# Miniprotein binders against q53ft3: the designs that were tried, part 46

Target 1, 195 residues: q53ft3
Amino acid sequence: MFGCLVAGRLVQTAAQQVAEDKFVFDLPDYESINHVVVFMLGTIPFPEGMGGSVYFSYPDSNGMPVWQLLGFVTNGKPSAIFKISGLKSGEGSQHPFGAMNIVRTPSVAQIGISVELLDSMAQQTPVGNAAVSSVDSFTQFTQKMLDNFYNFASSFAVSQAQMTPSPSEMFIPANVVLKWYENFQRRLAQNPLFW

## First folded at step 5 (miniprotein)

Design mWb4
Fold by ESMFold2-Fast, scan of step 5:
Structure mWb4 (fold): chain B 195 residues (1-195), chain A 94 residues (1-94)
Amino acid sequence: as target 1 above (195 residues)
Amino acid sequence: SKVRIRVEVRHPDGRTVEYEFEVESILEAIRFAFRLALELKEEGAKEVRIEIRVDSEEKMELIAEFIIRAFELAGAKEVRVEVRDGKLIIRIRF
């Protein structure tokens, strides 16, 4: 029912259903992730009066997961962008022995979605600034996403340019991709709301 | 600016279905692109033709790249792009 997108990674669409009303996505290598997008797939809406509460979980120093409420998705707002880079316990701490670890377990975080009553959701308070509510945060996320799409488009254009096209076909040249990306980035920097 | 998108889908049984969409923003276009790619893959589509018309060439190019990315992520084997009569045409094969 749901999809999860991290800039620079493959879209996840196969959530693990852990209960009738609960779905989970794994986020490996969490420390490289600043933003995550959660969205509803296709044609299956929430039942009337229901929505999805979106949670984030990362193992604490004792290995125990702690779920934090990020925000919500609903039929009226079927996608949401969340900043998760500030939610990991112990962030920014310097350890003298950290660089001496030769065996490391990958850091894995999770996004959880709980299907809940809209009235219940309205009474809950998400952790501060998890939802992208400021123009600055939205601009930062948008630029990172554009960088990921630009890198993909450039590799695609190069691959297409290496082929021998038929006379009736046209492929996007890499320089054209660079031009529109630079123009879009310039306009976004001048007015982030032109989105 | 508003963006008009027309989609033609050919299914394995030879049936062709047409869809028309209008979106209001680039964020809506991104959401639409991923949703469309996933739905068409689930339906077993073999060939897809997408036509995009929008008032801004720069926005048209950006939206086209998001749609191309969505279909690549959905497992498309071939994606071709052409410009004809003031609109962008994307042809996809799974």
Scores: ipSAE 0.006, ipTM 0.153, lowest interface PAE 9.7, mean pLDDT 63
Fold by OpenDDE base, second read of step 6:
Structure mWb4 (fold): chain B 195 residues (1-195), chain A 94 residues (1-94)
Amino acid sequence: as target 1 above (195 residues)
Amino acid sequence: SKVRIRVEVRHPDGRTVEYEFEVESILEAIRFAFRLALELKEEGAKEVRIEIRVDSEEKMELIAEFIIRAFELAGAKEVRVEVRDGKLIIRIRF
């Protein structure tokens, strides 16, 4: 149902279901994480009138979990980017995960998603600065994805002299990839929502 | 260098079958794995596990997100990708 993405890490598509309406992702080495993307996989929608409240949990100085509401995902907004850097000093808020004995390992943070009524979600206030402006966060995420793609594609680049004949394979000139990248960057700069 | 692909298929009757293939490149391996998984889905496979030997774990980590998205768009119910021990492991549930 849910996916979790940290830049530079493998995407997580298997949340731990800790309750009928609650899902958890583990984030090891959370201190190096600036942003987290939470998204719906598109396989199972929220039931009508329901959405997901997204929480972040980190261990405090005593090793106790501190939960904070980051924001929301819904069928109409199936993805969100959250800034978790700097939340380490925040006070815990009321959270739906408090009654759950979730086994925690030191240095591992958690993303919790609680499936809730949309009307109830509207009454909740996320922690300040956790919700990255949808435009800036999306631009940054897209830029990172593009950079990863470019880096990946360029890693396979060979000179004509280095090419091994493979009649079953099609080759794409590196200049085509670069041109696509540059055009995408230009369009993104003009309108982050062009796609 | 030849790339080895191992495929484990769980059929609706509960039978598990394993296949092994060799291809000429990692890109061919990924394309082959994708095509094979879709063919197995059409044949009624419930779960497919694909293991590809890789020369660069870093490169495979970068592509993992694209692999997941591709299978999701292809109608997979669940996709898991792991890179470890010089292998790319893709688990797909249909």
Scores: ipSAE 0.006, ipTM 0.189, lowest interface PAE 10.6, mean pLDDT 76

Design mWc1
Fold by ESMFold2-Fast, scan of step 5:
Structure mWc1 (fold): chain B 195 residues (1-195), chain A 94 residues (1-94)
Amino acid sequence: as target 1 above (195 residues)
Amino acid sequence: SKVRIRVEVRHPDGRTVEYEFEVESIREAFQFALELYEELKKEGAKEVRIEIRVDSEERMEEYAEFIIKYFELAGAKEVRVEVRDGKLIIRIRF
């Protein structure tokens, strides 16, 4: 019923069913993974009133699994992107996989999907920073690009007193470039994807 | 409104991977595209095509220019962006 994708790897569509309502995907070499996409295959919808809680598990310093709730998938929202590179080691979320004795290879993480009542899912809180909601890396890159462009453009600035008459040339006032840069920065701060 | 994304990746070994999914916003779609690019570059991918279905094409041509510049500066050998049929189509060759 589910698919799991890690950028740069083959998509997995054959989850291991470990219980009537629980499915698991193995993620080898998890330290190199930044994002995981979990999605429903179009073939079979969830039963009415049901959805899937998505969990992530990695081995802690003692090799014991630490389960954390990442988010949810439902018939109305059948796919989700999760950022796992920022997840910290520590206490896991309350989870339905605690009683399972799943043998795992070291350095292998897991995505777990638990089919649950929508009402039960509404009362659970996902780990912060798991859902893709901020664009820090994109914002930082855009800032560097803007700085580079502004510096490049400014390197050609001359005062009106230093200009030689050249009717074939066109000039853009430095103030216009600065206004554009400031406006772009302001808009980027509110919506990094406006450009 | 929800945003649909279709991805097609061509790897060095001739393998082609295709998949589709939905995200809550255009912001999530672009963030995914940027992070996907970084991961695929590390994996030695040859090419990727990303199609983002949008509700309005009003500003997509403007976004296309900046997206091209972004990936070129990130080291892509070739970047093409097209707005067509309610989709923003990004094609990148590594």
Scores: ipSAE 0.000, ipTM 0.183, lowest interface PAE 14.7, mean pLDDT 68
Fold by OpenDDE base, second read of step 6:
Structure mWc1 (fold): chain B 195 residues (1-195), chain A 94 residues (1-94)
Amino acid sequence: as target 1 above (195 residues)
Amino acid sequence: SKVRIRVEVRHPDGRTVEYEFEVESIREAFQFALELYEELKKEGAKEVRIEIRVDSEERMEEYAEFIIKYFELAGAKEVRVEVRDGKLIIRIRF
């Protein structure tokens, strides 16, 4: 249902389902993470009238988990970017994960998603510094991800002259990747939250 | 190192076909997945599940992001990628 993305790291699409309505991602080396993207995979929508409350957990000075509400994802807003680099000094809020003794490893933070009623989410207040306020920061983050993808895809590109006849191999025209990249950039420019 | 690929294809008639093979690299495995998608799309397949056994978890996640974006652009109705037990699992609905 959910994916988690950290810049410069691999996308996580396998959340640990800790309850029927609760999902958790582990974030190793969380101290080096500035931003996290949480997104719906588009495979399973939220039920009608429901959305996801997104929480961040880090160990406090005593090694106990401190949970903070970052924000929300919904069928209408299937992705969100959160800044987590400044949350280490924050106070914990009421969270739906409090009763869950999730095994923690030192230096590993967690992203928790709780499926909740939209009406209930509207009454909750996210931590003020978690929302990426600037369209520019979001665009820059997304652009870096796009560039990483493009660079990765382009590394597999071979010219027709370099193609060894392998009847079992299909080649993706580099133009397909480029067109995708251009279309994505266009959509991003029109609506940074188009995804 | 050899990469093992397992494929499960659900056809419009409800028939499921499964096959397993090996390729010489993860690059070849990925190329195969892309090629397979285009072929299955032409054939009118409903769904495909591809499991790629990868030695490095780090490589699997890089591929996961790429794979999702690629198949979405290719017109897939749904793309799911999961990394589990040293396997990259790709599910594509046409």
Scores: ipSAE 0.000, ipTM 0.137, lowest interface PAE 13.0, mean pLDDT 72

Design mWc2
Fold by ESMFold2-Fast, scan of step 5:
Structure mWc2 (fold): chain B 195 residues (1-195), chain A 94 residues (1-94)
Amino acid sequence: as target 1 above (195 residues)
Amino acid sequence: SKVRIRVEVRHPDGRTVEYEFEVESIREAFQFALELYEELKKEGAKEVRIEIRVDSEERMERIAEFIIKYFELAGAKEVRVEVRDGKLIIRIRF
């Protein structure tokens, strides 16, 4: 259902399903990561009235996971960019992964996606400074155009990854797509009059 | 207000045909351009020029590079974007 992308790394499209409604991506060497993109592959939509809550987890000094709510993805907003550098450690965020106390490698973080009712998601508060800011209707269109392109490119990568890889096959440069999308989002957030 | 779109298509047999369209907004104009590109690509078109009348040349200049990159990644061999005379002009070679 989902993909996860970090600049300079291969796109991940095979999330580990840890429960019927919960999916996880591993992020090794997470201290070198500034931004993470989470997106829907476009093949299977969320059921009506449902969406995905996106969490970030890293190991504390005791190797225990510390979960933080970053934001949401929905059928209407199928991709989101999150800044994970400088986030607060375990501050005021409640998480549905409490029953999954899995000890992690010290340098490996996780992105967790919990499929939840939209009404339930509306009652949760994401950690500050993680999500991209809100914008006007023209920006919403441009955002959806980029999201559609991004999902298309990523769906192509998924198709190639699921088949036996070949060195002669053309692969979409994941870091180029991510950097382009991140630059656009940053310009938009820094100057709302950009659009 | 309505947005006017002028399109010139160079077909596989070398003929150039001109079309004019109207849509209700700049958002619809962009959706039209994306859909038109995919349809023309399927039909084996050689080249297309899309002119969209716009209210803000400055705004269009800001997104020109993203438009170019989108069509390049969608498989276009050459993409050029110009903003002049109240128009956004997209030229694509398939």
Scores: ipSAE 0.005, ipTM 0.155, lowest interface PAE 11.4, mean pLDDT 66
Fold by OpenDDE base, second read of step 6:
Structure mWc2 (fold): chain B 195 residues (1-195), chain A 94 residues (1-94)
Amino acid sequence: as target 1 above (195 residues)
Amino acid sequence: SKVRIRVEVRHPDGRTVEYEFEVESIREAFQFALELYEELKKEGAKEVRIEIRVDSEERMERIAEFIIKYFELAGAKEVRVEVRDGKLIIRIRF
């Protein structure tokens, strides 16, 4: 019914069914994971009026599982991306997995999906920053690209004294690249959607 | 608008793994694609194909140029981008 995807890893399509309405995926080495995709396989839809509440569990300082609501999947929204990298220090919320003794190993987190009524899901509040914001994701993507470009260009920087004469080549002062970078960052900060 | 992402990864052993999912925006799609690329690079993947279905061709073209440049600078051996039938298809060879 469900799949779980971590960037760079094989897709998980075999959730552990821990109850009639509850499914769990294990996430080894969860500390290296930034985003998780939870999706429906398309084989079995949710029953009418039902969806899936998606939870993340990590061990706290005492080794006890802390469960947090990430968000939802439904027949109308059969997949979602969740950011989990910033959730490692959060407080646990009420969760449907609390009574389940799930064997946990160190460094393994869990994604839990609880099949629930849509009306009940609408009353729940996911943890902040778990859902990928379109604006935030765009800003992060743009920043990564800009940093990559700047680092690349800067790796070729030489002083005028170090320049080898090459009449066929055009040279751009490094300060021009820096000014462009700074201006772009300023514009991005003012309006992430300026382009 | 909802964006459908299809990812096909070719591994060194010749296995191909396919993923398909939907996100809320093209921006989320590209964020995921970026992270996926970086992880696949570390794992030694040979090729990745990313399809992003977007309703606006004009928007895809503008973003495509930007993404191509990023992957080129990130050290991809080959980056191919195609816009076809409302899909942005990015093929990256490592």
Scores: ipSAE 0.000, ipTM 0.141, lowest interface PAE 14.5, mean pLDDT 71

Design mWc3
Fold by ESMFold2-Fast, scan of step 5:
Structure mWc3 (fold): chain B 195 residues (1-195), chain A 94 residues (1-94)
Amino acid sequence: as target 1 above (195 residues)
Amino acid sequence: SKVRIRVEVRHPDGRTVEYEFEVESIREAFQFALELYEELKKEGAKEVRIEIRVDSEERMERYAEWIILAFEIAGAKEVRVEVRDGKLIIRIRF
């Protein structure tokens, strides 16, 4: 039902179901992650009146999970981008006179999705400074930008035939832009955040 | 009005190269920056600094989070954006 995407990693589509209404994705090496995208697969909608609350969990110094509400996904807003970089704990505990060598807690965080009533979700506030952006809005913005870029690049390349290249000037040939634009459009249609 | 772009690239061999460019709009400047990042990544660039002259600093501050997100999704290890002195400054570490 759900997917989870981290920039530079393979998309996860096989959440572990831990309860009738709860699903989890593992995020190994989470301290290197800045953004996480959570989205619904297009085949199975939430039941009427229901949605998904999205949580982030990382192990604390005692190995216990610390859960934080990031935001929501619903049938009307089936994808969301969350900034988690401000929610992660680094190694900030040791003074020069700090404690012994202790084996670290494993560097695996989790994204949790809880299927909840929309009325319940409307009363909750996402924790702290988690930035929330719609992947649909981002895709629309990107597509609009690309349409103008293609026209610009093709018209601009034609004017460069008589110009001597200079270290202070950089231009991109029209055929390179066209090929990149075609490849980008194909990938964007398959996965809006592949780039 | 036309938008002026200055780019400074630090290459793997340690050299730093500067480029100047003009585009027709701020949207085209962002599109150019994204494609420039992809090409420089293929060449093994270490860092790039992109300066875009802007008419409204307030408007550009509104775009800052989207710019950061776009380059981070594209695989950049660090992206810093600031707006000052009539310029939008994007600094990227590959």
Scores: ipSAE 0.006, ipTM 0.157, lowest interface PAE 10.6, mean pLDDT 65

Design mWc4
Fold by OpenDDE base, second read of step 6:
Structure mWc4 (fold): chain B 195 residues (1-195), chain A 94 residues (1-94)
Amino acid sequence: as target 1 above (195 residues)
Amino acid sequence: SKVRIRVEVRHPDGRTVEYEFEVESIREAFQFALELYEELKKEGAKEVRIEIRVDSEEKMELIAEFIIRAFELAGAKEVRVEVRDGKLIIRIRF
């Protein structure tokens, strides 16, 4: 249902389900992490009227877990980027994971996703510095990813005259990639968090 | 750097076929994955499992992100990505 991505690390798609409505990712060596991306895999949507509250947990100076609300993911906003580097010294907030005996290891933080009613989520306030605040930074990140993909795909573009017959190969017209790119940019402009 | 790709194809008749090949770049790996998907879709495959072994963690991340998006756009019913033993494992349901 969920994926977790840290820059320079492998994508995690196997969340530990700790309850019917709660999922956890482990983040080893969390002190080196600046940003975390949480996204839906697109396999299972949230039930109607529900979304995911995303929490971050790290051990405090006493080794006790400190949980903070980072933000939300929904069917309409299936991904989000969170800055966690500035939260490592913050105070904990109310969280839905407090009653759960989650095995913790030193230097390992956790991303928790709680499936909740959208109406309840709207009443919650994420920690101020967690949301990558600038539409610009997120747009820039997304644009870089898009440009990377487009450049990657376009590097395979050959004219029909340059095509070597390979009956075992499928070809994607360059215009399809361009159309996808343009549609993505349009959606990004409408909602920077749509993807 | 060479990328090793293992593909397991589950056919409608229940037969499973495995392919293993090496490509010279992530670019080629991605192209192959897309081409393979379209072919398998035409053949009526139900599920495809792709294992990608890459020498760079950064490369695995890029591949994962692009593959998920590419297959979703291509109309896959389910795309799962897992990391296991330094391999990127992608499961696609048609």
Scores: ipSAE 0.000, ipTM 0.150, lowest interface PAE 14.7, mean pLDDT 71
Fold by ESMFold2-Fast, scan of step 5:
Structure mWc4 (fold): chain B 195 residues (1-195), chain A 94 residues (1-94)
Amino acid sequence: as target 1 above (195 residues)
Amino acid sequence: SKVRIRVEVRHPDGRTVEYEFEVESIREAFQFALELYEELKKEGAKEVRIEIRVDSEEKMELIAEFIIRAFELAGAKEVRVEVRDGKLIIRIRF
């Protein structure tokens, strides 16, 4: 139902379902992460009156999870960008994930999504400054992402066109999508404040 | 060759406005579409339909998911992408 994107990493679309209404993405090597994008895949909307509360969890020095509310995704706002770099040393907040007495790997954090009533979500306060609410920031990111994809695809098509009878005609092989994604990740990793 | 773009915008008061544009390349067409979306969002547009004439429907099908995600990241509430009749059709609800 959900996707999770970290600059410089492979997009995750297969969340681990830990309860009927709770989903988790693992974020290994989280100390290198500045921003996380959480989005709905668009194929299955939330039931009417429901939305998703987005939480971030990192292991403390004893490997115990510390959960913080980042914000929300809804049918009306199906994606959000969160800055998490400043949250790695914060204290825990109230969360719907049960008390887990589990010691985790120190380098792995999690994004948790809890499907909740919109009325319940309206009463919650996300940790300060986690959500990136600038239209200009979103526009710049999406322009760079799409531009990078098309520059890569165009470059690849030109190379292949040189080997065809009609070099003025461009084409894009299926595997170029995977190559574009890898290239996009590498470029974003060079500038994690790209968002 | 130049790329033709047809745009249909629905405003909150129910009026519909149509535009036609030309750009030099498919890449410019995508940049134009993103910039147009941001401009229309500031003006309070309710829906927009963007039709881009393309020479390869297979190429557009390949990148359809990325186009959807780009507009969703830009804040669009609903994005539908369809490729047919030599056109890439992007329908967005603000």
Scores: ipSAE 0.007, ipTM 0.220, lowest interface PAE 9.1, mean pLDDT 68

Design mWd1
Fold by ESMFold2-Fast, scan of step 5:
Structure mWd1 (fold): chain B 195 residues (1-195), chain A 94 residues (1-94)
Amino acid sequence: as target 1 above (195 residues)
Amino acid sequence: SKVRIRVEVRHPDGRTVEYEFEVESIREAIRFAWQLAIELYKEGAKEVRIEIRVDSEERMEEYAEFIIKYFELAGAKEVRVEVRDGKLIIRIRF
């Protein structure tokens, strides 16, 4: 349902589902990461009244996870960019991942997405340093992200003549990826701060 | 083996944008180059240069002829393909 992108790296579209309502992306070599983009994939929206709370976790000096709430993604705001470089030494926030047996390694951070009621999300406050301060940074990073994502996703495209039936596989039509790309780029061109 | 693709796009405002990526086969490279060229044209690009580096030069001339004919049929006003030093270089005008 979600994608995660770091500038200069291949986009991740296969989150590890750790519960019915919880998804995780691994971020190896997190010390080199300044910004992370989280976005919704395809044509499947959140159910009415639901959204996604986005969390960031890194291992502290003792190897223990420190979770921080970065922000939210919703049907009305399906993409968000976060600055995490200033958060790697901060304190944690309240999070729904406390009981999860999520694998931790010293050099790997995680992005967690928890599907929650919008009313519950409205009662939470993201950490103060997560939002990107410059519209130029948003625009430039987003263009790079769009190009990288489209290039990566398109590299897996096949025509229907080349497809073999696979009952256990899900496919997303290439035109759905293209529609997402075109819609996002159009929105960005009209208003760089639309998210 | 991996196939490297480099794409250089010139926009109407004079801005030039460059993309690089790797795919697993020349077939994927040609498919992606086609899809990317169409997408870039929709965004207003007037000239697109695509460079594909391959480990093998087998059938490169045949691929070049196919690419030219296919892009012309797809509506490109001018398509030039050059095979040089293990590279398939495609230049498209819309």
Scores: ipSAE 0.000, ipTM 0.071, lowest interface PAE 20.8, mean pLDDT 65
Fold by OpenDDE base, second read of step 6:
Structure mWd1 (fold): chain B 195 residues (1-195), chain A 94 residues (1-94)
Amino acid sequence: as target 1 above (195 residues)
Amino acid sequence: SKVRIRVEVRHPDGRTVEYEFEVESIREAIRFAWQLAIELYKEGAKEVRIEIRVDSEERMEEYAEFIIKYFELAGAKEVRVEVRDGKLIIRIRF
């Protein structure tokens, strides 16, 4: 029913069903995670009038789980991106996972999805900085991709004096790559969805 | 409109793994497709096949060109995009 994606890791499509209406993903080494994507697999929709409340759990200073509401997924919004890197110092909220003693390993956080009535979900308030707008997430991703490409390409930069003749290869001046990068950044800043 | 993504991963050992998920837009689909492809490459995938189902055919060629350019710039060795039956079929080799 649900999938979980962390940058740099394999996608998880097998949630642990801990109750009829509750699903959990384990996130090892959660300290290195900035964002988590939760999405519906499209195999099983929510029942009519229901959606999923998405929670994040991390161990507190005493090793006890602290659960925080990140946001929601629904049939109308089947995916969401959440920032979790800044949540480590937050206070726990009321959560549907409180009675569940899930075996925890140190450094492993959890994403919990609770299937709930949409009307009930509307009354809940997610933690302030967890929900990332689609535009902001896209911009951040694109910027990281561009930086990666630029860094990669620039690592091969040589001066004309350092060039070894290779008739079978074409060379692109580094300034062309830079100009492209600058133009792309400008367009991205003007309209993150310009394509 | 809702966009369905299907990812087929071919591993060097001959195993094929499939993932399916839904996103809110084709732009989000392309973003997810790339993220998945890169992660799968890091995990040793040699070839990734991604299907994006699009309800509107009007912009499929534009998206195809964009995808090719985007993935090539991102470091893919080979990117092929086919438009078939309202689907973008993306094949990436690393």
Scores: ipSAE 0.000, ipTM 0.235, lowest interface PAE 11.0, mean pLDDT 73

Design mWd2
Fold by ESMFold2-Fast, scan of step 5:
Structure mWd2 (fold): chain B 195 residues (1-195), chain A 94 residues (1-94)
Amino acid sequence: as target 1 above (195 residues)
Amino acid sequence: SKVRIRVEVRHPDGRTVEYEFEVESIREAIRFAWQLAIELYKEGAKEVRIEIRVDSEERMERIAEFIIKYFELAGAKEVRVEVRDGKLIIRIRF
């Protein structure tokens, strides 16, 4: 249902479902990540009145997970770009023993998606600096993400006759990817903030 | 090499839900499967079936004994583990 993309890395489309309404993506080497894109694959929409709250989890100095709300995805806004640099354990400290804190910090973070009522989501406040901060930077990043996603997905296109059938696997028709790319690019050209 | 995991869950209402994951190692796959099964049990899952593709059936038979003990200690009524056709198949009934 969901995808997770980091610039320069392979797209993840197989979220770990840990509850009926909760999905998780692992982000190894998250210290090197500045931005994360979360998006819906377009094959399974949210039920009416529902949406997804997007969370970021990082290990604190004691190794305990700390969850922060980044934002939301909905049927009407099926993708979102988040800046996670500066949300990491130890980032805000000028402590003389910073190296000790780094030694105790695991290198794996998580993106969590919780399916929630839209009314409940409207009452929550995301971390202020999680969203991309400038229109120019946002447009450049978005165009690179569009190109990366389309090129990556297209490189794996095969006919249905060539696929090994599996009821547990999610497949995206090439036609859907192409239609999404063209529509998104056209709308982005008209209004960079259309989502 | 990457390891594919399939998890099939049967709920008290008769609904069956399937999940699929890809992880970096067999150890990671087993740890994740255990965590997922326990969480599903807490949600009231009636039965869980997990399949993990394995590279060594002999080694996995030994791991199966730990898996059985772990889930029995967690309160499962029945735990069955099989190594067959290059797969480690775990069936848990709560």
Scores: ipSAE 0.000, ipTM 0.080, lowest interface PAE 23.1, mean pLDDT 64

